# VHH binders against Uncharacterized protein C29G2.6: the designs that were tried, part 5

Target 1, 179 residues: Uncharacterized protein C29G2.6, of Caenorhabditis elegans (o16887)
Amino acid sequence: NKQCRDLLQCSIQKKCVNLPVLSKLVDGKNISAEMYDDIDKYTDYGCIFTTGCQDECNDCPLCLTSKLQIVDILSGEKSSAECPTLMDCALKCVAESNQDIFQINKCLRQDCAFHCFDGSCPKCSGFITRVFNQMCAAGNFRQKIKGYSGPCYEMFHEIVRAKFADRFEKNGKTRGHSG

## First folded at step 15 (VHH; framework vhh_7b2m_4)

Design s56 (from Ff with Y104F)
Fold by ESMFold2-Fast, scan of step 15:
Structure s56 (fold): chain B 179 residues (1-179), chain A 119 residues (1-119)
Amino acid sequence: as target 1 above (179 residues)
Amino acid sequence: EVQLVESGGGLVQAGGSLRLSCAASGFTFDDYTVGWYRQAPGKQRVVVAAISSGGSTVYSNSVKGRFTISRDNAKNTVYLQMNSLKPEDTAVYYCARGYSSPWFEFDYWGQGTQVTVSS
């Protein structure tokens, strides 16, 4: 709970979470698990994990675990390569995918994503944001995709809870679908 | 309900230009990636271009330098400016809504608009 307070403060201060928009979205409403897929769109996980709050994330066990799980899922193993190799990896993906954009993205996600971790590569900040947000969106409660909700769900829940504690249902941490 | 409605298709001569429009309703347009796809007779549907909520764009190699995707958030509309059209651009063009990334998922599709490029 308290172990990640500095991460929550950083996420708000660096605008990794669009709290004004989230506040309007939940205005007059209780935050339920079914609403998280809509609210999650206003969270920049790339910013939280890397470009905005890397040090605070690494010091927060919840965030560090989520970050490492995403790295492991996307790359098949823990890795943190230097930014200079990212473009070579991306060019290989383009060359080997016969101009199929979906195959290019799959290659980028699985073979190149590790080049973007630990905040050392500003060139991939947009890629990091898209990859992390999509991994988090894979846990969308309406779609009932459970496989990738774990890495982001608890961290997102803690960030939102810190600002909207009074609007959370008593069992708001439940990842399952309602009913 | 979520709706995407394409317009602007038609018959054009090779070397000509067309601008396609996609009018969106039933969702918070500013928050979504929107993409353009095309499908020629007897071929698979392939991506043409996509634009993120933040304005970042991506293009297939077949259209890069000739097509430009843009969005007008005030009008809830996405445009595809098509220049230097070739007969091989003949296809039904669809717009589609994507969640956080144009590359991962598109959940709603328009009905399509026909583009025919004569030689």
Scores: ipSAE 0.000, ipTM 0.119, lowest interface PAE 13.2, mean pLDDT 64

Design s57 (from Ff with Y104H)
Fold by ESMFold2-Fast, scan of step 15:
Structure s57 (fold): chain B 179 residues (1-179), chain A 119 residues (1-119)
Amino acid sequence: as target 1 above (179 residues)
Amino acid sequence: EVQLVESGGGLVQAGGSLRLSCAASGFTFDDYTVGWYRQAPGKQRVVVAAISSGGSTVYSNSVKGRFTISRDNAKNTVYLQMNSLKPEDTAVYYCARGYSSPWHEFDYWGQGTQVTVSS
């Protein structure tokens, strides 16, 4: 839909997707369930939903719905054994931010990021992005559907499709001037 | 049949407030995401806000901080509290049922309720 075109352009411009790698995986092939897991590895959902393209995502219904499911998962009580203090801080952000994902993201970066440097989570670089990527892949939906590995697949599909559409449109205009 | 019925629209002055209601029937309301969309004269229908079965909320950039979406599962109703209204908020507001899947858009729509904000 047109409402999601700005999200697609933002995702490409902000490098939330590794487009050269993704184009090789998709180009001329039938996509198997195993390939979707690899595709998810080349898509930074945290970048798309929050740090890179938050405004464009919030105006795209497909992205808003995907984002909402991730917020539901974040509201869970589980703390990570690897980063318990950081995770407890993250859950407090969810509880105190009225589950608004913009406020959650702001709270995480302002109130929780220092736990990366207090010795409680030495390997937390990219933690927020990893959490979003893992939650997107894990999701609330059956991953046993052939040809699907994670809940954010449709957004990835639209990003790839838009890139090919943009190439065709640009080529058409060039032909009009040169032919 | 799935039905969504909007109410609470009307004429209001800039800076005012309105509360829209969406009454749902014909499906297991508690299990579904519900959202609000709006369509201004001569423009496409755009998303405003959505609320999950668990009560988590998301907002479009244009309404964030001014609008609040909530649900009452006992009444099968979703609300949109609209504060600090602007003339640009003038539109027909639609309630829509979402899929239980994050990769799909909203599938059933109400008739809409008109909101007019005078300057």
Scores: ipSAE 0.013, ipTM 0.524, lowest interface PAE 7.1, mean pLDDT 67

Design s58 (from Ff with F106Y)
Fold by ESMFold2-Fast, scan of step 15:
Structure s58 (fold): chain B 179 residues (1-179), chain A 119 residues (1-119)
Amino acid sequence: as target 1 above (179 residues)
Amino acid sequence: EVQLVESGGGLVQAGGSLRLSCAASGFTFDDYTVGWYRQAPGKQRVVVAAISSGGSTVYSNSVKGRFTISRDNAKNTVYLQMNSLKPEDTAVYYCARGYSSPWYEYDYWGQGTQVTVSS
């Protein structure tokens, strides 16, 4: 719509998005989960959020919400003091993602979120709780787990634990609940 | 049941001030981003300001320096302090629980409160 049209125009004009490549990838097809990784590869989110299109992003609700979520993670000194491992992980995501905010978000989701479930951060920031609650309210995530009848936010814990349990096995690390 | 209720709108002269309130219920208020949006007659609804669960704030270019968003988690309420009002600020103002999903344009909206700025 108009409020995000200016952001789209800015993103194209500033070459924050490699539109010719993306156009070929989505030519007449529905967007699949596999295609999201390709879209991310050809999109410079740092350019969209800060260096190229900051003002246009601030006027677009979807962009503004995404920017706020990243700011909450990065600016939370209280969370840093109470959950140092989570914050160290988050800062590493920032450093290794070349200031690309969506790459930072992906890194946080895949590499850092498990610290809220492994006992290292029982006081996990409201950001993770908010993400779970928002996805539950939207109903989108429930369709991905057919047959699940428990509380919606608890299924995120199950999926994250299963995924990161496998990751710990592959990394050769063993974690105990005692000592 | 998620509910957002706006109040504080009214008629004010150019250069004046108004404070809008949004009372939230039915969800864990402290965990959500909440925003203020507005819609003028015949125009699209546009974002005005938003405040995160952590207290970070952002503003649209049209209101920077004039409007201030704040929240009181103990009262489950978000405020929008509007100073130096201009006729172009005339609109219905909506409180919304943030855009949390890329698959939806918004989650929940209040009923709106009318703000009219006379020239």
Scores: ipSAE 0.000, ipTM 0.321, lowest interface PAE 12.9, mean pLDDT 66

Design s59 (from Ff with F106L)
Fold by ESMFold2-Fast, scan of step 15:
Structure s59 (fold): chain B 179 residues (1-179), chain A 119 residues (1-119)
Amino acid sequence: as target 1 above (179 residues)
Amino acid sequence: EVQLVESGGGLVQAGGSLRLSCAASGFTFDDYTVGWYRQAPGKQRVVVAAISSGGSTVYSNSVKGRFTISRDNAKNTVYLQMNSLKPEDTAVYYCARGYSSPWYELDYWGQGTQVTVSS
């Protein structure tokens, strides 16, 4: 809808997405689900949700729902067999910064990123963004074919689609699938 | 049984203030997001503000800077402080566990409290 289109435009203009790096990553390639973990690490969700595009996010139901899901999941659900030390770190960030999603994201990136290198989280590609994405994707109501799920993931997909619309069109792609 | 009970509505002149309360019972209040919604005559119900279990808040653009949502976990109560009220704020205000989204149904609703803002 128009409100979510305004959010996409804001995310690009405020540089919440690292377009130069993202453009190199996707240039000449079909965008697929397997690339999203790598692409996500160049996306600043704190910028999208608060410091850059708060007004546009609050008008976009997809974004507003994503904000609430991140907060609820981080404060209410505790464990991941994949990265238990990273999850403990993330919960500490939530406990210390619950009033502001931007502060939670900043804490995660500054204080938890090193867990990628201490052997406690072997799957490190895009991990901070992937932690948010995994939390947003939890639950069956948001399940979609080929692993696309959740309002948070839908929001990211719309950002990618808006910037690279010609690639989706030329390759016969629908949302998130190579044609 | 899960129950949400709103109170604090009334008639107020434009520029005035009201404080709404939502008293919750029958569930572990501390664990849930709670939101305020409103429905004007002939219109669909829309989100106004929501507060997470951890105290993080979100507001619709129409009320941001004028309304403040807060919670008191010891009393199982959510509040909506409404300042600088406008005739456009006239609606029945509802408390709900959860949030309104195309992807989800809200779990439980209160009965609502009427807010009328005269010009």
Scores: ipSAE 0.006, ipTM 0.228, lowest interface PAE 10.3, mean pLDDT 64

Design s6 (from Ff with A50G)
Fold by ESMFold2-Fast, scan of step 15:
Structure s6 (fold): chain B 179 residues (1-179), chain A 119 residues (1-119)
Amino acid sequence: as target 1 above (179 residues)
Amino acid sequence: EVQLVESGGGLVQAGGSLRLSCAASGFTFDDYTVGWYRQAPGKQRVVVAGISSGGSTVYSNSVKGRFTISRDNAKNTVYLQMNSLKPEDTAVYYCARGYSSPWYEFDYWGQGTQVTVSS
């Protein structure tokens, strides 16, 4: 508990938790059943685990364990321990990109890709593909291709192609390079 | 067609230097992370250095302080400056693209360039 005090302070300071709900829990006074049952609705776990309090969470054994368990559930495999730095980076990209698949892709390419080269994640490519497929399947992207029936990762290629086709039309040009 | 072509390998005496080049074509070079790997006879391929699209670099512990990775976006080229070479650096060096459109994945490798460091 003493090791997790900085996490609690960070969560308050970064507004990862609704302060009225947190205050009632800390005080131990007149906590309604509704507040207790709905605690998840008042907690930004992305903020706690990555964007707000990553260092404090990683230093708190309970938080680190909970974060890794959630990651294992999302990926469908117990692989988070093999790629912790890459997973932290990928979760931050998802949290910060407002469900925009192009922003997620840009963030992964610019901020996370080099973690695959430091030897910390030998299974990097497979791990990223699995995480991406799970996010795609969960419907966490605003972009969709009408009538597409293939694998989720292939749908992303179709979305990219459609976006480039639109770009050529906007510039008053015929469809240019197709490959 | 995506291609990565390595050059600059050769035979060098211990303590010497070499500069490797990786010429890229067939993709938007500026958007991609590019790295160097090496493979010695009978051993697994291991990472040497990587450089992000933004210029951030990473190095394996075995080469930190001796090797420098850099990129020239105008020439679609990545460089590996190798100083204070040791016999243990003897390997085939591969250039690799770190991204796969539309998501990140390790998807393209060059043919490799041989580096031999004599004792």
Scores: ipSAE 0.000, ipTM 0.216, lowest interface PAE 12.7, mean pLDDT 68

Design s60 (from Ff with F106M)
Fold by ESMFold2-Fast, scan of step 15:
Structure s60 (fold): chain B 179 residues (1-179), chain A 119 residues (1-119)
Amino acid sequence: as target 1 above (179 residues)
Amino acid sequence: EVQLVESGGGLVQAGGSLRLSCAASGFTFDDYTVGWYRQAPGKQRVVVAAISSGGSTVYSNSVKGRFTISRDNAKNTVYLQMNSLKPEDTAVYYCARGYSSPWYEMDYWGQGTQVTVSS
């Protein structure tokens, strides 16, 4: 819990999570599997793992191990039809960095990031988001009656909890309705 | 029976080095992620380093550049080389096994080995 609180705060402050979109999904509704199916609409995993919140991620066990899994998936030589040039570049970074995630991140930023802007992969963060969604889907105990469970659920459950707390606190402080 | 056994802890002066070993048995070792965690007195257990089945490594901020995690699949052993030790590194160090998918919490833990760094 406390170990990942700084990550949560960073994710909100750096806008790695689109709070207005998340608020629309959860306002007046229960958390369900369908809300997690839309996770790519409000979460920028590239921002969390490699650009905005690296230090906070390194001290959060769920985030640190998630970065490790992404690296392993990238090193698996699975072809990507959507971002082949970015994928080839990323695999080169993995091969030349002795699989050190921080060296890979540096390589990705300096040698590969421009592929997000050259038209070969217009939604660069979408590639990372899809990788994360695949990992979450594999780890979740999917049930028709219940929403997602496991590490992905715990992480996003805490984000939702923080959003509701902020909403309730704001209403208590600013709603001076004496009518 | 799945077992993880730590060794190599001890007392060392600040600036010194120690090498911890984690011997694994009872499972297909090379298919699993293995991590090192530590717990100081009165503190919660925190992650130190992890190594995937593919050999990728990650480190917490407090140990990055000082500690190195490695594995020897032929010997079913994970190592933690600790250099430039600081008093803040004093803790019981635990070895833990994770699924090949790190989305799951570590499912098996060793008994721990004490590391004490004097100033």
Scores: ipSAE 0.070, ipTM 0.575, lowest interface PAE 5.8, mean pLDDT 68

Design s61 (from Ff with R97K)
Fold by ESMFold2-Fast, scan of step 15:
Formats: structure tokens, sequence, C-alpha cells
Structure s61 (fold): chain B 179 residues (1-179), chain A 119 residues (1-119)
């Protein structure tokens, strides 16, 4: 989608996502949980949604609806939407915050993102995979990553697996390598 | 089984107004985000507006200040009030149901309703 590509370019140019730093921190030969935290740390969601790239976000359907969903959960509304475990987690993030959108986003990435990858929410996994592939294609990011020759989404899935290794094992999901 | 039916399109002159309706069958809107998209001839489908289950609204930059999305859960209908219409608003307008997740897109498209704005 061109509009969503324009959002990605804006996010990079405004340094909402610091891809040059992330490309240095991501080591394809030594994938670790820390890389997940680095991606979260060097991504400014407020910058993407409001202060840096508001216009580009409003024209990207995925970003516009993400803003709407965050606003809706901030109001404490419970949805009957698909992925109830993920949604219940998101509502808990709202309840445990002081309705701070940045804290809610952090809570979603740190505490709820696992439910996107535990098999209960295929649409969430699919969306994140597309976003990560677009990030990897931007600004020659792919070429700056050392020791990784697979598809960009595979590397991201390995980072997620490293971050949530204990949860995968605890819930009967086996920790392992893709490929 | 799950259907969205758009209506209210037509031919209007620039500066005019139209109100589009989206009626749901096979489910209720109560707990769903609902959005409007449009597709002009030879162009990609683009987002216009969305409304959450709680009544919060968002708009694309091209329609902000001119269009208003609203919902009536008792009538199981979502509306798009279009004011100050421009020739550039000419498109087929589609209604779509979404999920309450920041990572989801809209699903369940209707057949659309044609809006033509003459210059």
Amino acid sequence: as target 1 above (179 residues)
Amino acid sequence: EVQLVESGGGLVQAGGSLRLSCAASGFTFDDYTVGWYRQAPGKQRVVVAAISSGGSTVYSNSVKGRFTISRDNAKNTVYLQMNSLKPEDTAVYYCAKGYSSPWYEFDYWGQGTQVTVSS
C-alpha cells in the first residue's frame, strides 16, 4: 500500500524508528531477547501516530485503525472481536495504566505481543509479519544486518521466540529454530 | 451469512451533501469497529473514516472536517455524512467490519454504493 509505505518512510526520516541503530544492534548470528527490547526501545509510537507522521498515519489504513483501536481500549470498552485473549490482555494494559497511550503501547508490546504469536491470533501475526518485511526493505536495512541470509520475517520470528521463550515452553509450545 | 449493505449514493453537484448508510445482517455492530473505504476508477481502495464500538472516530486527511461517521446500534446501521463534496470524492464507497485490535484490518466488504460528484 503506497500510503502505508509513505508512513514507513516518514517514520524513518523523522527517526520515529531508528533503523540505522537497529541494523547495528541486530546480529543475525546471535539472536537474543535483547533485540526485541531494542526494537521496542528505538521505535517511538507517539512519533509515528501523532507528533511526527500524523498525516501519513491517517492515510494508512493499518495505522489509522490502530489509532482508533488504541483510543477505543483507552475508553475501557470490551470487544467481542476475534482474539479474545489478546483483547483481554490489551484491556488489562489500559486498566493498569493512567490512560497513557505510550504506556499502553509499551504494555501491548511487552506483555500482550506473545498472544499474537501463540497461534490464537493469525491476523495479528500476519499483520506484524507484513510490517516487519516493509521495515527490512527500507533504507537498505537488510544489507546492514550481519550473519542473516533468510527472509526478514524469519529473523523477526526468531527474535520473538527468544524474547518469549519461557512463555512458549510454559504453554506447551516448544522453543526451537525456524528452518 | 454476514452481509453489509451500503446505500445512499447518487449524483450530486460540487458543494452538495449525501448521507451513506451501511446496514448489517447476520451480526450486530455493537462490539465492532466499522469503517468506510472508497475506490475511484483506476485507483486503489483507500480508507475514508472509521468508528469504534465506543463511538470514537478517525478520518483520513482528505475528508477531515467535511465527512462525519456515526453509528446507530439500535438500527444496526453506520452512517457517513458527506458535506462540501468535491469531484475528487467520486468513487464507489464500501463499508467494512473491523476487529478491536491495533494489528487488524477491516474485513467483510459490501457491494458498495456509487457516489458521483459533478463539477
Scores: ipSAE 0.184, ipTM 0.625, lowest interface PAE 3.9, mean pLDDT 75

Design s62 (from Ff with R97A)
Fold by ESMFold2-Fast, scan of step 15:
Structure s62 (fold): chain B 179 residues (1-179), chain A 119 residues (1-119)
Amino acid sequence: as target 1 above (179 residues)
Amino acid sequence: EVQLVESGGGLVQAGGSLRLSCAASGFTFDDYTVGWYRQAPGKQRVVVAAISSGGSTVYSNSVKGRFTISRDNAKNTVYLQMNSLKPEDTAVYYCAAGYSSPWYEFDYWGQGTQVTVSS
């Protein structure tokens, strides 16, 4: 979508994403769960959604409807019935973020998105896949990350999969000893 | 059969107002997020506004402050009130509906209604 491509280009041009750092993290290495946290660390969501790229965001259906997604998650009624674990997590993000929309978004992505892939909310995984596909269509994102040679959407799937695998693996192991 | 039918388009002079309606049938309307898109001749289809099943609204930058989206679940209808119209608003306006939360993709589209704003 051209409008979402313009948003991606704006995000890079306005340095809402620290592309040189992300490029070095991926260059010549396998994608890992750590990359998911690094994307959030080197991404300025306030810059993307407001101060840097507000106009481009408002014209990109993905960005515009993401604001509506946050509100719908917070409304509780239908999402609670179909994805109760995701909803409980989302409500905690709201309570802990003092209704700061950017902190809520970060919390949802880092702490709640894995519920889309743990079998508790299958329809949420389809949404995430469509978001990745739209972001990939918005620009040649594969060329923006040096050293990544696979399909753009697969990169996001592998990053998320690695993050979930890391969480599941740690759940089965105790780090060190007690005390 | 799922159907979205737009109405209310027409010819209006710059500075004027129009109210578009989108009548929905064949699905559980109040469960769906509904959006308005527009497409000018030779240009890509762009988002205008959207309203969630809960009534929350969002607007594209080009229409913010001039357009208002609203819904009447009892009538299975979504409205787009367009004020302070400009020649640049000339386009075919489309209604689109998608399942509410956690998705915001639009599954169903209407046939469109023409809006022409003269200078």
Scores: ipSAE 0.130, ipTM 0.585, lowest interface PAE 4.7, mean pLDDT 68

Design s63 (from Ff with R97T)
Fold by ESMFold2-Fast, scan of step 15:
Structure s63 (fold): chain B 179 residues (1-179), chain A 119 residues (1-119)
Amino acid sequence: as target 1 above (179 residues)
Amino acid sequence: EVQLVESGGGLVQAGGSLRLSCAASGFTFDDYTVGWYRQAPGKQRVVVAAISSGGSTVYSNSVKGRFTISRDNAKNTVYLQMNSLKPEDTAVYYCATGYSSPWYEFDYWGQGTQVTVSS
């Protein structure tokens, strides 16, 4: 459970994640799509992977395997058998972003992240739940969101749903249940 | 059905070398990342090294420069070459495959192989 704690501590200390600003941005607000963009805006993945916390990343299996997957994608490797829909989306981000890591990360967040929540990649959903729980412990986000009660990870699931409402709405318009 | 089997562990003197093997049966590695983890008595399992389907490699700081991970897809086997062994390397070594899940454990694990480094 604790294998990536040093990475999280490093990310906070090196200001790769600006938790005070993120906590202030959600204070007293209802869940909205803008919260997803704000979280991403105040998270510097380049800092986490390379300039700030490379050593801590290399000792955290999530970060190490994520770095390995990014290298595979940049090398043009095929879709992962574990999460084919997510991986195909990620490969499209690489192809369309001229291998600019900043544009790839933006594309992944804006176009691919919802695949972690649509049932096509349970492993990604589990990972995100763990990350949200750690952020909640550090930033006290549960108490900052107006009108929300319940587990903090569910709050972040609702933020993602708000961000990708158009895609969930299209999928939610089912033509069934007759009889 | 799916099985990973580690071999090559044993007793070795400090400064010595060992080569571990991880063989898969019931499925083919080709599409999977394969990692090596280790667990010392009373400690949590920690990552050692990983190799992608394409052959890209990553290492934890504790073993970088001393250990080398490689794969032979024709033999459905992944290797961990361990050089300049230290007493601190004493642990049960596990291979694992699949995607790293919450708290970063793979879906399929071997039974482990014991490595003991004497002083």
Scores: ipSAE 0.014, ipTM 0.491, lowest interface PAE 7.3, mean pLDDT 76

Design s64 (from Ff with R97V)
Fold by ESMFold2-Fast, scan of step 15:
Structure s64 (fold): chain B 179 residues (1-179), chain A 119 residues (1-119)
Amino acid sequence: as target 1 above (179 residues)
Amino acid sequence: EVQLVESGGGLVQAGGSLRLSCAASGFTFDDYTVGWYRQAPGKQRVVVAAISSGGSTVYSNSVKGRFTISRDNAKNTVYLQMNSLKPEDTAVYYCAVGYSSPWYEFDYWGQGTQVTVSS
C-alpha cells in the first residue's frame, strides 16, 4: 500500500537498513530463513519504528501492529537480569510515558542511553536494538517465526523489494553524465 | 558531511588543567548521549565520562571529582573540564555519540586529541 511504500522509502533514505550488505545477502537466488537471522545485524528497527521513520510507520498497518508489542518486552522481568540499571530506567520510561511508544523511545535515548557508558551494560546499543527487534517478532515469538511469517517478515520483504526496484531503476535510468 | 572534532588537548604539568571541546558539524547533539573516551598507549579505549541529552552525567572512578562533562546544545558542543591532571591521564581523548545500532557501534567518533601530562 502507498503508506507502507512511504515507510520503505524512509527506511532506505534514513539508512535504517544497511542496504549494501543486505543486497549482497539477497542478490542471486533464494532467500532462506538463515539469511533472515543475519538481517538483524543490518537492520535498525528502532530507527524504522521511532527515531527515523515514526510518521511513515504509524501510517503503515504492518509497522503499527509491530509497535503494539513493545510494552510486553520492556516489562519482561527476564531482561532485568542482563542490564539491571538500563532495564530499570527503561521500565520507568514505559511507566511515565502513558504507553506512548514514541515517548518511550525518546525517554530511552535521552535518559537511559548514558548507562551504556557507565560500565553497567556493555554493548547496550545492541541490547536496545535487540529489544526493538524482539518487538518486531512479538506477534509470534522469534522461536516460532523461523519461517519469518510475522509482521517483520513482511516488512523485511517490502524493504528488500524496494531496494531492488531502486537498484533496477538506477540501472535502467543511468542518466547521461555530461562529459 | 557529518563530523565530530575534538580540540583543547596539549602538554601540561601534573596538577594542571585542560578543557576539551567536541564540536559537531552536519548534525546536532540535541537528542544524543555524548561520551568522552580515552586510549593510552598499548591499552584499550575506555570510557571517561558521558552526558545524556537531558544533562545527566556519569564518570569513571579514575576521574570522578576531577573531571566535569557539560553540554551546550546551542553551540552544538560538549566539553570535558579536566582538573588536577596526573601522568596517568596521558592518552588520546575521543568524543563519541551513542545511538542504538545493530552493529554495537557509535554512529560517530572523532579523530581524537592528544593529552600529555608530564611529571
Scores: ipSAE 0.000, ipTM 0.218, lowest interface PAE 12.2, mean pLDDT 63

Design s65 (from Ff with Y108H)
Fold by ESMFold2-Fast, scan of step 15:
Structure s65 (fold): chain B 179 residues (1-179), chain A 119 residues (1-119)
Amino acid sequence: as target 1 above (179 residues)
Amino acid sequence: EVQLVESGGGLVQAGGSLRLSCAASGFTFDDYTVGWYRQAPGKQRVVVAAISSGGSTVYSNSVKGRFTISRDNAKNTVYLQMNSLKPEDTAVYYCARGYSSPWYEFDHWGQGTQVTVSS
């Protein structure tokens, strides 16, 4: 739990998560599919998993398992993407990096960025962020569930709630009942 | 019933190696994420490594580069190869099964196997 607190602090300090997104998660409101899309749009999951907060993520069980799901999705991706040549390159990076997210990130930047300039992917500025955001948004289930949520949303929702439990109880809970 | 049984623990000198095994029964092993956790005396249980149904792996910072997790679906077994052991690796090691939403937590645990690393 302390380790996951460190991840949340890192994500805020490194600007991986925008304050408006954090506020919505802290409120504990039901997240519609539209709200989830907004939250995902303003969260840099690449920053969380690799460039900004890799060490804090690796020590947080929720983030470790979320990262495992993202790596598994990348390894299993066979669908056509908006940038198929870039995606094939990314999958090769995953296959050849022994599932090491640092090596995957390095491979993406050094070996795959070329495809931004060969005409195969016209919109590849921030491509590492876009790749991770797409994987975080992808469901691990065959069909969309009620209240759409991806692996990364669920991870952050639980971490934020745990971090702000006292504030959440004062603001969100009624006086309760004795039972 | 779901059962996870750890084995392979023991006493080893610093710099040595051990291979832990976790034998699973009572569920469709191939469909589940499996992880290794450890708990030192007086400390909370912490994650060590996990392997997905698809074979992807993750490691905590303290063991990355020294430990390797693997699975043998034909034997319903997951392994943890522990190299370059340090005294701080001394703990009871637990095998755990993950849910279909494995970013939350693991739901079934083994009884644990003791690993002691002397200086």
Scores: ipSAE 0.005, ipTM 0.362, lowest interface PAE 11.6, mean pLDDT 73

Design s7 (from Ff with A50Y)
Fold by ESMFold2-Fast, scan of step 15:
Structure s7 (fold): chain B 179 residues (1-179), chain A 119 residues (1-119)
Amino acid sequence: as target 1 above (179 residues)
Amino acid sequence: EVQLVESGGGLVQAGGSLRLSCAASGFTFDDYTVGWYRQAPGKQRVVVAYISSGGSTVYSNSVKGRFTISRDNAKNTVYLQMNSLKPEDTAVYYCARGYSSPWYEFDYWGQGTQVTVSS
């Protein structure tokens, strides 16, 4: 999509996706839909939406719509038993930021992320990225229930496709593939 | 053990420049995202800039165009070049190590270095 070319270029140049790890993950394989759960683990949607590519995202209708949908989804979440203090903190960030995703991201990173290291949630490393990735992922539980892909699926699929175009061709050959 | 040691802070007049350094040890430096945070008196710690293992940089809006983050993997050091300093830049500046994935989350912090900008 030509409207979002600057966002795609920014996401690649700012390395909002961990391309070295993704290159190893897809090496010798054709990319399939089920691999997107793993690909999303190495994608920093916070980087794409805010800290890396905020201006490019805001100028891309697909990205802006996805960003607003994530805010709506997060406002409906309840605190989890696994990390209740961290989740309550995150929901407060969403509720008090007037849907400003930059403020939400800063609030999460600066006010909530330390809960991963204070002993209240020992397994929450990657929490901020996981929250955004879960809301964006093709494997997102609520999106699957509603019978549509996660809010970020098509945009981030295009980012991956741009970098790994040879992996998406039907009947094509891929690097490292035995043939 | 992981150590991050900041240096280069000090007192400077508005419009001046400072270069902060952060010397890292105890881990494979070039595999990690590293960055700078600052905490002003009576305020919470906020992100300033970070640099990925691949050299990609991100800046907060308040410092974009004035500050430059860089890294020297051979010396296990990250730098913050601060130009056109303003009184509002007065803060303790902290160096932090991020996870290899995800990129902007930080698990270790330095002791901090004080930057004071006089009007």
Scores: ipSAE 0.000, ipTM 0.134, lowest interface PAE 14.3, mean pLDDT 67

